# Miniprotein binders against q9k998, part 9

Target 1, 230 residues: q9k998
Amino acid sequence: MAKEPLIRVLLIEDDPMVQEVNRMFVEKLSGFTIVGTTATGEEGMVKTRELQPDLILLDIFMPKQDGLSFIKQIREQYIDVDIIAVTAANDTKTIKTLLRYGVMDYLVKPFTFERLKAALTQYEEMFRKMQKEAELSQDSLDEMIKQKQAQANMDDLPKGLHAHTLQQVIERLEELDEPKSAEEIGRDVGLARVTVRRYLNYLESVGQVEMDLTYGSIGRPIQTYKLKQG
Key: E = the ipSAE of ESMFold2; O = the ipSAE of OpenDDE; V2 = 0.75 times the mean of E and O plus 0.25 times the DockQ between their complexes.

## First folded at step 2 (miniprotein)

Design P1v5 (at its last look DockQ between E and O 0.15; V2 from the best seeds 0.00; counts 0 for: pae E 4.4 > 1.5, pTM E .376 < .8, other shape alone 4.02 > 2.5, unsure alone 66.045 < 70, SAP 80.101 > 70)
Fold by ESMFold2, look of step 3:
Structure P1v5 (fold): chain B 230 residues (1-230), chain A 86 residues (1-86)
Amino acid sequence: as target 1 above (230 residues)
Amino acid sequence: DPELREAIFRLLRAILKLAEALEKAKNGDPEAVKELMSQIEELITAIRDLKEQAESGDPEAQKKLERIAWVLEMIISLLEYMIQSK
């Protein structure tokens, strides 16, 4: 039998700088390959039919075509392709609409490298599971549906984040007089630096936290965080 | 501003070329890697200072610079990932 095939990704993004960074990130992950890039939904529809990608990384808010309209069109034409949505909207109506259209994940701009990596890694896990099961049992299908519903039912918190812990981090940030590093915040709330950074990245992605670079005693800048004023 | 957009795009390509050079250097001299990262950090500082000057008036220019800052932060994170995966 064949070796594990690369997941073929079509990138639909109108901003050339964001497109270039997303392309390079995907190309650095094992298991993925970029088969095309487009700047519009119209070109995206053409490329989807031409290239037959496994996954589309789609910016919902493009100037020429609403990305929700693109997804609806894909589903109406019975094109079997998975979609990870990139959105500027953090409202429940938009997110519920994306989930009803069957997107695999959604990323709220501006998002971090870790969030994009997590989304793609989770997708690959599911993709490989479906490939290894030549005949999908009802139990396996129910498991996949439960996982997607669990993600939707956690008040839009990313995988690995808990509301209780998020509140701890927010409360500590509210107490700060000046920006602090993830390590400093972690010591104060009893969490490992990597754990706190996940929560801080989420808070930055939803616009509640501001990250800045601050020069430390060793001369290299460190990332510090504070609540956005206003 | 297409001139500013093109200059920033060329800067992005230059940073990515430096990232490739960092990848090739990470099996060699860590002092050389530190020097390259230092040059990237100085470049980011210069862009941040330019952003501060541009914020005086044009909301479209401010939005473009905010987007550029986001892109640069993602590039730095990608470079850190490449170095740490060694």
Scores: ipSAE 0.142, ipTM 0.477, lowest interface PAE 4.4, mean pLDDT 72
Fold by ESMFold2-Fast, scan of step 2:
Structure P1v5 (fold): chain B 230 residues (1-230), chain A 86 residues (1-86)
Amino acid sequence: as target 1 above (230 residues)
Amino acid sequence: DPELREAIFRLLRAILKLAEALEKAKNGDPEAVKELMSQIEELITAIRDLKEQAESGDPEAQKKLERIAWVLEMIISLLEYMIQSK
């Protein structure tokens, strides 16, 4: 399996023994790294802003700070972080309240290593899927925008002109340091003079290209072209 | 409480040493078995000290004993996992 970026975890737990075993459990799992530990909700808020963790493993029952108040504060301040709650309570009311606040999971003390592993594994799956979905959504939007631009170019072009060929002609014009004839431009891009002339005439009609007439010794005018913005 | 944190570290170290001794004992090494017994005795001594404090009737000591029991159950679950995994 490919190695992916580690999920950054902040531990907030007032009991030193429980804090150490939570640290030990998380460190035993691949895919996660502990970026900090704190014993209070107030310090936890400071560390959340400072370290910007992906996930907080949060004790709900701290002597001076209510973990539920911490969650409420995080949500009210629109801080982008996921929370797994650690609680001594297993009553329905407490669990419903935690779910209402949108915690990812909850662990009832004393929990087994296997239970923590299951919670973190499920969270990792969700975290990775959300990252991939966001990337795919952006790629899809980028493709839709590109397709709409290509379609608009095709709809705007006169019959017999193609967007790809038009782009080749524009690219060559951008590289020119002086005006050149349709024959010269055609030679540069591997197209017949008659074909290139049609694209140059179109570009002139939409104000992208400037056409000048030059006279040779025999008095025959030669049309030369240059990009107006190049 | 620095003394409590020191007790936690000693307990965690004793349990990790116990897990290591158990792996060595699987090889049938007599020295590994003797080392395992030593680690078990160290763990029992640490638990006994905390239990005696709780039995004094101190509510704080009783609460600490409860937390230690929770931690021990949790760590035993990790040791069981480690022993079963290759």
Scores: ipSAE 0.379, ipTM 0.557, lowest interface PAE 1.8, mean pLDDT 73
Fold by OpenDDE base, look of step 3:
Structure P1v5 (fold): chain B 230 residues (1-230), chain A 86 residues (1-86)
Amino acid sequence: as target 1 above (230 residues)
Amino acid sequence: DPELREAIFRLLRAILKLAEALEKAKNGDPEAVKELMSQIEELITAIRDLKEQAESGDPEAQKKLERIAWVLEMIISLLEYMIQSK
């Protein structure tokens, strides 16, 4: 049996430690591969266009770019990418906004590995179903919608995010005078780039963090993150 | 405080090394994973202690320490999963 292609994941997380933990978490799952990481939504937009990921793990509370604004931009540009939001907010208004933007799931920071695994496993099931079926029956659509709604009613931080870590990421983002990469934020908060990026992606996904793309001297765009100033 | 900032960066580097060690241990002895988990819990405790110390001074340091504690908690959740999956 030909091995099904791995789901291509872009991580958008301003906290480099959160980003690194998210990378580590995703890499523990056999169905996924990380094709890129960014610390800002702006960098996330560039890498989304460049890498054409299947899935974005988005921190909606990135310091520089509101993840809600990022999702809005993705949808306004008709970019065909699925988004799992990572959020510090469990408020009904943010959740309703995420649902309106068509996120696949949302993970409340801090989330556990098990919660991320659950989100990604359900996403993979949906993704594989859509790849195999040229046409979806109403029953298949209803099942997919019900799964999406059932996840949206879980006010709990996504598995693999911890409320304490999210707060730390938010607190560091609040202190940033300028957007920083997930690697820089991770260094600042003691988190792996992937871990911070998960929290950043979460914060971005809930519209608390803005991601930007900064082009360094070595030609790779660096995702930088900041809190969305309301 | 540049010194506190550097201490936080050192702590982050230590956590990253632990994450790398964890990645190497993923196929290793469950006892090695438990030991790593214990070390991470100790680091979380140390970070919380540093946070309390930072609360008296630099708000930025406190926030950085809180992030580190959160990442460590996330790593613990992965470790817990790895232990349960063996």
Scores: ipSAE 0.246, ipTM 0.645, lowest interface PAE 1.1, mean pLDDT 75
ESMFold2 (binder alone), look of step 3: mean pLDDT 66; pTM 0.452

Design P2
Fold by ESMFold2-Fast, scan of step 2:
Structure P2 (fold): chain B 230 residues (1-230), chain A 86 residues (1-86)
Amino acid sequence: as target 1 above (230 residues)
Amino acid sequence: DPELREAIKRLLSAIFKLLTALRKAKNGDPEAVKELMSQIEELITAIEDLKEQAESGDPEAQKELQEIARLLEYIIRALEWMIQSK
């Protein structure tokens, strides 16, 4: 069977005994590899930039700078890395705070191998799903780029519409102090009502123009148009 | 307390030797398993020595013991897992 790419893990943990136990646990799992281990948040920041891990297993309670400060710094510097927090705290408020900081999961020490395995297995499933979504997003982005290029071309309007005429309609709409009907706009720019209405309907469909129904002294509803403000 | 400090140093040494033996045993070395068992026995002796020193009633010793107990629980869980997997 073909091997999957390994998820690269950085361990940040000040206690050398806990470091070694965590290393042993992670390395027992297929699909993961330890790329580094540091004892401080400062060293962890350096190694994060150097090694660009996929995942950090981070001890929250370290001397000098705590793991929360490390997480804030990572986020402030826009470093794209996932974090699983290791904490001695088991109260709901602390856990909610960690999750609010965007950690993927948390482990309350001392934890069992089974708990770590569950956390890492769930993370792996999420990691693979995110890779698939990123590939789909690239396809979608490619399609959007093609659509934007098409819209940038003067001749790439819906069949029967021309950029010069569209510009005339937009310029007239920009001059209006109040909504006007297609007949009024058409008269002002020297175009037939049915022609102007096609352009106004297009502009409404792409969100550039608002259409409203107004009532004259005759009591008959009429469609009026104006550029969206904003 | 100098006696407590020595008991703690002995415990840390035993833990280090045990973790080293665990690392060597990971890939199925039968000799490493025998060494692992010997290191477990040494760790048990070190824990017993630490308990005797803690009976002094020293507040610093009690705090140190709580921290060490947490680390020991962590290590014992790893050991139990390692043995069950073999």
Scores: ipSAE 0.000, ipTM 0.267, lowest interface PAE 12.6, mean pLDDT 70

Design P2v1
Fold by ESMFold2-Fast, scan of step 2:
Structure P2v1 (fold): chain B 230 residues (1-230), chain A 86 residues (1-86)
Amino acid sequence: as target 1 above (230 residues)
Amino acid sequence: DPELREAIKRLLSAIWKLIYALRKAKNGDPEAVKELMSQIEELITAIEDLKEQAESGDPEAQKELQEIARLLELIIRALEYMIQSK
C-alpha cells in the first residue's frame, strides 16, 4: 500500500503539451505528488534547491540548455535528487551517457501511460525499500544510543548477567591458547553468540579480556577475545 | 560520556551520507563514486573513534560496533537487491 510520505516530483519540460501530459500521468498514481513544474533548466535548478524534490522528470532536449548539462550541474553541486530522463533519442550512445550520469530510468518520446507507470512503479518500490531499510537502521541505532546513555548514567553490573554463566565464560577463556570469536566461545560453552558477547563485553570493560577486531568482509568485522595477562 | 555521544553522532551522520552516496553510485555516476569514497573514509574515521572509546573501558561500545556492522550489512544487501531487481 502506498502511503505518506508521497514521492515529491518536479517536472522540467519546455513543451506545454508534453508538460500537461506528464503531469496528468504522474497525478494518476497515488504514491506521487507534483511539487513544481518548470520550462527551463535554469529555473529547474532554482526550484530543485527551493522545493527539494525526491524525483525530477527531466526533458533532455530543451531549446536553450541540454538536459545533460542540467544533470551534470546537479551532480557537481552534490544535490541529492533522483532523475528520470525523457528523451527523443533511443540510440545506445545517448542511453549510455544518461546512465553514466546516474539517471534512474529513461523514457523515449512518445511514451504511453503504461511505460511511465512501469518506470515510476519501479522507482517507488526502490524508494520505499530504501526508506524502510534506512528507518529500521535508524531505529536500531537509536536503541543502541539509548542503551549507552543508560550505562553512562549507572555504574551497576549490566542487567541479566549471572555469576554462573560468567564463570563458564572465564573458565573457557582460561583454556584458550589463541583468541577466539564470541560464536566459537559460545559453541564451546553451550551459549548463544549474543549471550556470550554480553559477558565478553563486560569482561573487556573491567580489564579482564582483550579484544581484537578483524575485517573479513565488507562491513562485517569479526571480534576475537582472550584473557588479559597482568 | 560526551566523547562517546559525539562519536555515535558522527557515525550516524556517516551512515546516512553513505546511504545517499550508495544510491547515486549504483546508477554509474562517476562523481557519485568519488562522493562514495569520501563518505566511506568518514565512516571509517567514525568507527575508529568509537573503537578508541570502547578501549577506554566502555563495556557496551564493542556491542555497538558489531550492531553497526550488522546494520551496514543490511543496507548493502538492500542496495544489491534493488540493483538486481528490474
Scores: ipSAE 0.000, ipTM 0.071, lowest interface PAE 26.1, mean pLDDT 69

Design P2v2
Fold by ESMFold2-Fast, scan of step 2:
Structure P2v2 (fold): chain B 230 residues (1-230), chain A 86 residues (1-86)
Amino acid sequence: as target 1 above (230 residues)
Amino acid sequence: DPELREAIKRLIAAILKLMLALRKAKNGDPEAVKELMSQIEELITAIEDLKEQAESGDPEAQKELQEIARILEFIIRALELMIQSK
């Protein structure tokens, strides 16, 4: 074992010029390899099944088949692949859908090389840690996730979190009469449990939300959240 | 031709560095001007290297230079799109 395995990336991008730039950006990073490139979501589905990529870099705004439809299809078919979305707009409905389907990150065009490099570097760190720590307990995985959130919080808003979605979560929390789980809050705001939990964990980390443990009939604690009282 | 392929990769790297320097200069960073000048010089050197290889008179080198020019057109256009935000 001399080297770590390369992260296998599939590019789905309809613009040949953007495709070429993205390919070169990804290949510049030593930990990644491009296993395929497609111009449509339909072709992308075929290649995803054939090539079994670890990561898809996906353009959301493609002429024929929308990237959002592609993500929905991937998730509905329970295909285990991570996605970083590339979008031309900050449309709130599109962003809600991206977060609901649990994309690893999203990039708004035009983006800088540094932004793409940051997204891929952070994905690589998470990918490598999961591979090396195959025997990790749930507590160890939770610790790693918390560390990632702390790093992202060095600026105003953590990677993968959008201000508009954060406001929706805060508004819902303001309406609560009692603490609720991430799943319950997610259902209310139209977000996947894992997605809304990222926002709740961020809000807890900055002292705006408190988390309580509630014990169910099976004896397993469940995390519930509410805004801190004044 | 491995030599020409390496020259293409070097040129692409120089263009990527140029994009980063242009972004910093557009943000009003005074020190970014010095970095921008350095990246422009690197790009010029890479272009001159490719030109010399094409001028060797080898028909294969001429074909490879045409392919390089095509790739450069794609990269330049993409860089223009990437630096045009706010």
Scores: ipSAE 0.000, ipTM 0.128, lowest interface PAE 16.8, mean pLDDT 67

Design P2v5
Fold by ESMFold2-Fast, scan of step 2:
Structure P2v5 (fold): chain B 230 residues (1-230), chain A 86 residues (1-86)
Amino acid sequence: as target 1 above (230 residues)
Amino acid sequence: DPELREAIYRLLSAIMKLVWALRKAKNGDPEAVKELMSQIEELITAIEDLKEQAESGDPEAQKELQEIARALELIIRLLEFMIQSK
């Protein structure tokens, strides 16, 4: 029997029929469980704080609430949650904006169950890999915090970001000859992808880092990061 | 059983496509009726494929078909509710 924890999913979708179908299909996939559903982004924000899901499946184009504003708010508050976006738009600017906000994947409406299954399967593999990396690096991060806690001049860093870790990410970026993904940077500095992505998103928000979309030989666009040259 | 798994996912895909087609019809999409009929045909085919797997004496297929039937009943009730809430 499986010992892996179930990935806890919050569904934000205004159409009750689509809500129920997506809930049912997500729960049919091994490794996932729906912990809540909401019809609006406002309720979704409340439920995200209360339930602390691992993953949000988010409808971007809800008639009464803007999903992009929801993503922006989640990222501005550095809430540790992954998002898969459901969108009617497939233009480059919208995709780039979604990826810049660190969404794990996006589904273009109307989508098939095969596409949903593929997105969730890929996310599950990444989640498991991230859990393994986090377990291996946890003791190192805890020791860094313990040793540097009183000495760190953290200034105005957002809650959950630490000056020492931020400096490690910046130093690695300074050494890069080419843009690299959050996963690659995380591997180089011994941090989980989700942790590094929080720091990269912060650095991008303050204008120190730029994100590019890079297409692999096979598959979907990859987010890559580099220091802005001034 | 890879073949059973494929039949299940084919059925689930057909259900998803039907839901999207119904949503388009409700929202006034001009191609909605044609798309809806196409998705209904795909759903029927997927149900028949899964039924054949169950009839081959696979006890797991019988259990899965029962669970999917329960899910379909819920979807039908939701559709009825939406129609009645005019």
Scores: ipSAE 0.013, ipTM 0.466, lowest interface PAE 7.6, mean pLDDT 72

Design P3
Fold by ESMFold2-Fast, scan of step 2:
Structure P3 (fold): chain B 230 residues (1-230), chain A 85 residues (1-85)
Amino acid sequence: as target 1 above (230 residues)
Amino acid sequence: SPELKRLATLIKFLASLLRKIADKAKEGDPEAIEKLDRLATIIEELQSMLDKAREGDPETVWELAKIIYELLRAIEELEKEMKNG
């Protein structure tokens, strides 16, 4: 069957001003076209069935119907469409939920044009690659999933956590052959124990790090941490 | 033409919204008043740029869209601050 020359996008956004700005930004990109715009999830379900878009740009924080409920309904009905979520939430719980529902990416309001362009450019690359390659290896798929998880962590850090420091902690963990305590990791990266523990707790909360209980030479249990592999 | 007409409508809507927010801020928050004056200046600059734009200039349309987006961000931040205090 003949493939669309452009990636067909449906916008679901309750604010008409945000709709207009997003429409203009998407249409500036040569690989995309807006096939419809709706203000509610209910209308969005109807238009998704009618228009069969490739991609939905979905506002999560709509009155009455939650965008998360929309995603759940799409998945439960086995509708073959990709979703990029637009959310006002800047916390790991909401981001984790979106990732569990298999969204392609997420944008935190207010986002810049450059962030939207980056998300759509990455999506276009994946879309084109799926059409050009006969088979996508499991390793390639796993790498894409890992990349999205890492991007989520870098884009949505809790207050008081810095991306540079988070990378230093991750880099040190990558060099370890065995689990280490917060004290040991902190000493190696030049951070106070309480500071590094905060980063390790964050990494554990987003599924990047495993915490184990182990016994030191003194015999009391100690919390140790290691990067989750695979 | 159609693109510029849409932008003109959006700019007029933003100007109306800003005036409503300014009226509220003048009732209580001097910091909000200062931010509103900055937003008013941005809207005036956007109106001036729109008046000078020629039909079929996609780069001018794109630059106006970016400025409008930054204005929306500033309005959202102001609304949050007004609610908080």
Scores: ipSAE 0.000, ipTM 0.321, lowest interface PAE 11.2, mean pLDDT 70

Design P3v1
Fold by ESMFold2-Fast, scan of step 2:
Order: C-alpha cells, then structure tokens, then sequence
Structure P3v1 (fold): chain B 230 residues (1-230), chain A 85 residues (1-85)
C-alpha cells in the first residue's frame, strides 16, 4: 500500500530554544517532517527556493527584519508555500493583520503542543482535502471555492475601511464598561476622531453598535457608542 | 533507568518553578497568568511524552531532556523579567 507523503516544513526562527521546541513538536506529528531550519528571513528565502517546503513556520518578530516583509516577498515572487505565523504578540490587531496577509494560522509564544497540534492538524486536513479535490469533480471544486468566497464576502468592507482597524475599534468597544465618544475611542486606539467615526458609523449601520447621548458640563450632548448585545 | 529518573526530577523541578511564578501572577498581571497557563500545559505534554519514552527509544529520552532543559532556561528568564517588572 502507498503511504501518504509527509508535509515538508521549514522553520524560520532566530531563538534556538524556540527552534528546538518547534522541531520536537512538529516531528511528534506523523504527517510532518522538518526539511530545514534557519535563523534569519534572508536565509529562509534562500532555503524556501532550495528546499521547496509545503509549509513555513515563520517567526514574525525577528531582529533586523519583519516577518510581514518576508510574507510580502514570498507573494511578490509567486512562491507556492503556505505559512503559519509564530509571534510573541498577543494583540488581536497584529494577529488580524497576519491573517490578512494570507497566513494559514498563527501561534503565540509560548504555545502548547496541543495548540500547535490543532493548527497543524487543521492545516493537514485542508492540505489533504485540496489534494483530493484536484482529483474530484468540478462540483466539489466549486463547493470549495464557494466556501472561500463566503469567507471573503463576510470580510467585504466599504471603500476606505480596513479589517484590522475595524477589529481594533471593536476590541476597544468590547473593553468598555460605559459608552464613550468617538474622540475617546480614537485616543485609546491611536486613531483620529474622524477615522474612528467612519468605523463607528459602519458598525451602527450593520446593527453592531448603538449610539447614546451624554450631557457634558456645557450642557451640549455628545454622541457616545457601545456594542449592541443581542 | 537513571536517565528517566533524572527527567522525572527535572519535570518536578519545572512544576516547582511554575508554582513560584504562579504565586507572583496571583498579584494580578493578566499577561503573566496567560504565559504561566501555556507553560503549565507544555509541561503536562512533556510528562505525557516521558511516560511514552519509558517503554522506548533512548533517542527520545535524549530529545526530551534537551527540550526540558531549554524550557527551564526560558522559565528562569521569564521569572527574572517578572521580578524586574
């Protein structure tokens, strides 16, 4: 009987301890093999071309270069490789930005074997499904395209709005114990009042945010916003 | 096996270090608490791997010892960072 081919993984990680943890965890999984390890993005680019991995585990916050720049370079050069991001950041804005760059998943350091296993198992299921679909009917291929289309449609924002900024505004709203003005929310998230207002207006239009009035010291009411529950 | 006894001792020492760091996290740092939870789960996985290694390959014992020692260093660095604020 023929055995399934191993998914070939390249590790790009500057920390030797994290390299070893990643190697051990990946190799514990029967569907995967480590084909190389590099400590820099520049060497990682060389090894990506040389070894042609299926998957890269990529450290986003390496000294001297941003992993986002590495991802952009991979895309620009039309290199057919999937990426799972490894990051020290727990900030949702950073994570959403990584997902927008088309990474398959992300892992926040220090991560558990169970979290890595979940990410790699989900990736393997998708990888094997894509391989099967290459051999199956047009209907099955159309269904997979439809599923990806539905995800893209849910992320369709009006012109001038960005998904990562929208998420940042939503996360700040989730932290609020009371309604706040566009100016206050903007200050908290590092955005201009007029920019935050565009996102708040959008969220209000789709029923996710409600606007209330608060009376200031001068007696003039100000518009405040909070997430709508239910 | 002397090697397996040493690994069991190291795992117990890691658990002791986690308890010390957890006592500091009870002072209310949410990021420290999250990191501790992740490290505790990693240690639980290593204990599971040690149980499987008891039936098996000396190479696996060596790999586990290497990874446990590196994780110990990481925990010690985290403890220093938490102490330094």
Amino acid sequence: as target 1 above (230 residues)
Amino acid sequence: SPELKRLAYIIKWLASLLRKIADKAKEGDPEAIEKLDRLATIIEELQSMLDKAREGDPETVYELAKIILELLRAIEELEKEMKNG
Scores: ipSAE 0.000, ipTM 0.206, lowest interface PAE 12.8, mean pLDDT 71

Design P3v2
Fold by ESMFold2-Fast, scan of step 2:
Structure P3v2 (fold): chain B 230 residues (1-230), chain A 85 residues (1-85)
Amino acid sequence: as target 1 above (230 residues)
Amino acid sequence: SPELKRLALMIKLLAAILRKIADKAKEGDPEAIEKLDRLATIIEELQSMLDKAREGDPETVLELAKIIFELIRAIEELEKEMKNG
């Protein structure tokens, strides 16, 4: 059946030798796959849109557009991608800047395979947990929608309301081109205003009908009703 | 959730910064070491809270964000103290 998906990684690194080392390190890990490699931030932006990677391994020091500018552009364009920064800098200012831009982790050159493995292993753990969270949220939402639909489809009406009468009111509301008062609707379906108002109040309480207040020439508020446009 | 992903990234970066500060405190003030240990514990607590958070819960996201901002302030104060020592 379904096999757990690999984490798709884009490498952005201007040094060809460093590119190859990073590629080899990532390829040693079973949970990851390299979907692309670029030498500039400009190419990296194009490939990010094209390939939609889960993770970018990003060199901070690049010739044309530095890595910090790349991160800023990604965030400003609301592109949903995680970034691990690769930097020669080991100073507090650079680290704080990376923190502000919300990178996942950072690796200081030169780094060992074990350090990269640790960073990617922690990312994989987060990635898998987030996927499970998203699945649970979707399942919970689907279940809630199913429960509400079941409640609406079941004739579980408040005491004193009848399904046949409710259906008459709904059918009349479906025929309306404009909102109408309870008195007008009642006249149309042959029911007393007080009776129709009980059904309209119920339909409003379950989110099927919208009530608006309008003001006549005398200044008294008039309640009008219409089916909600979904 | 983009918000939850952002918070997870911030927590990981804070953990990395604490590791850097801890490396500098090797011969240092026992009080500084105690503060680092407390901050590390808070980061572990935040990671646990994030793992249990449901996607799309605005209240939990706001609560986590507040704690993370307080943690950033504490780390900045600690770095300032270490630089002066």
Scores: ipSAE 0.000, ipTM 0.135, lowest interface PAE 19.5, mean pLDDT 69

Design P3v5
Fold by ESMFold2-Fast, scan of step 2:
Structure P3v5 (fold): chain B 230 residues (1-230), chain A 85 residues (1-85)
Amino acid sequence: as target 1 above (230 residues)
Amino acid sequence: SPELKRLAWVIKMLASLLRYIADKAKEGDPEAIEKLDRLATIIEELQSMLDKAREGDPETVFELLKIILELARAIEELEKEMKNG
């Protein structure tokens, strides 16, 4: 189903004819593209840095540098790339060694197109799953950060103020069509005037509530409160 | 010898490609049917040459190298044709 993004493959193979056949086989598969081809591990290292492939098809047997040395160098330099090993060896010791070096899979020469296709198809499924998990991990991290910030804000309330009570006061303010006194609001939410005034003063200090002086006692206006947003 | 191992590997690769094209032909692709016949002929010829080379004829070794190179080009041409349908 997924046509994008294409998995970018670098081929490292010292035999030009094997190189060409492997290139053709990879290019026939949907979801993959060859971004480079090199004949040596030394050139392969340069191209890995330059092209930043997702996957390397690596010949383990090369005249100047074996593929195991190449893998060690990649890991030593902290290059984040997946490797499928191509080897002439079919003994369990060599295979176990390759798996311990963290290769995704291995192909024993001579291999069939169907075996290569199976290896690459399995890798594609893993690539998509890892990509999805990385995206979900970021979403989870973002959610945890939001929850932590919300909890820290609750802990930052002045001593004697409780989040649940603050919410009750805010909900009552949202229902008001006109400014009300602390005494009126307190009666509506079942709190004493002095308690409600403490919450209203806090909400005013953080810019959520506006206090106004309106008509009331002769010579002394009454303080009334409303949300700054209607 | 390395040359015989390479030829055996190429024959196995062609057999795999043949199976892939055969599956496309089963799906009713007429171009795949034509390519199937062409590839089958090449595989039969290479298997015959491999048998002769294993009998120890040194002259056959040089012919095998030439056939392997020509085959690589034929596979590349077939690939381009499949992309262009």
Scores: ipSAE 0.000, ipTM 0.152, lowest interface PAE 14.3, mean pLDDT 69

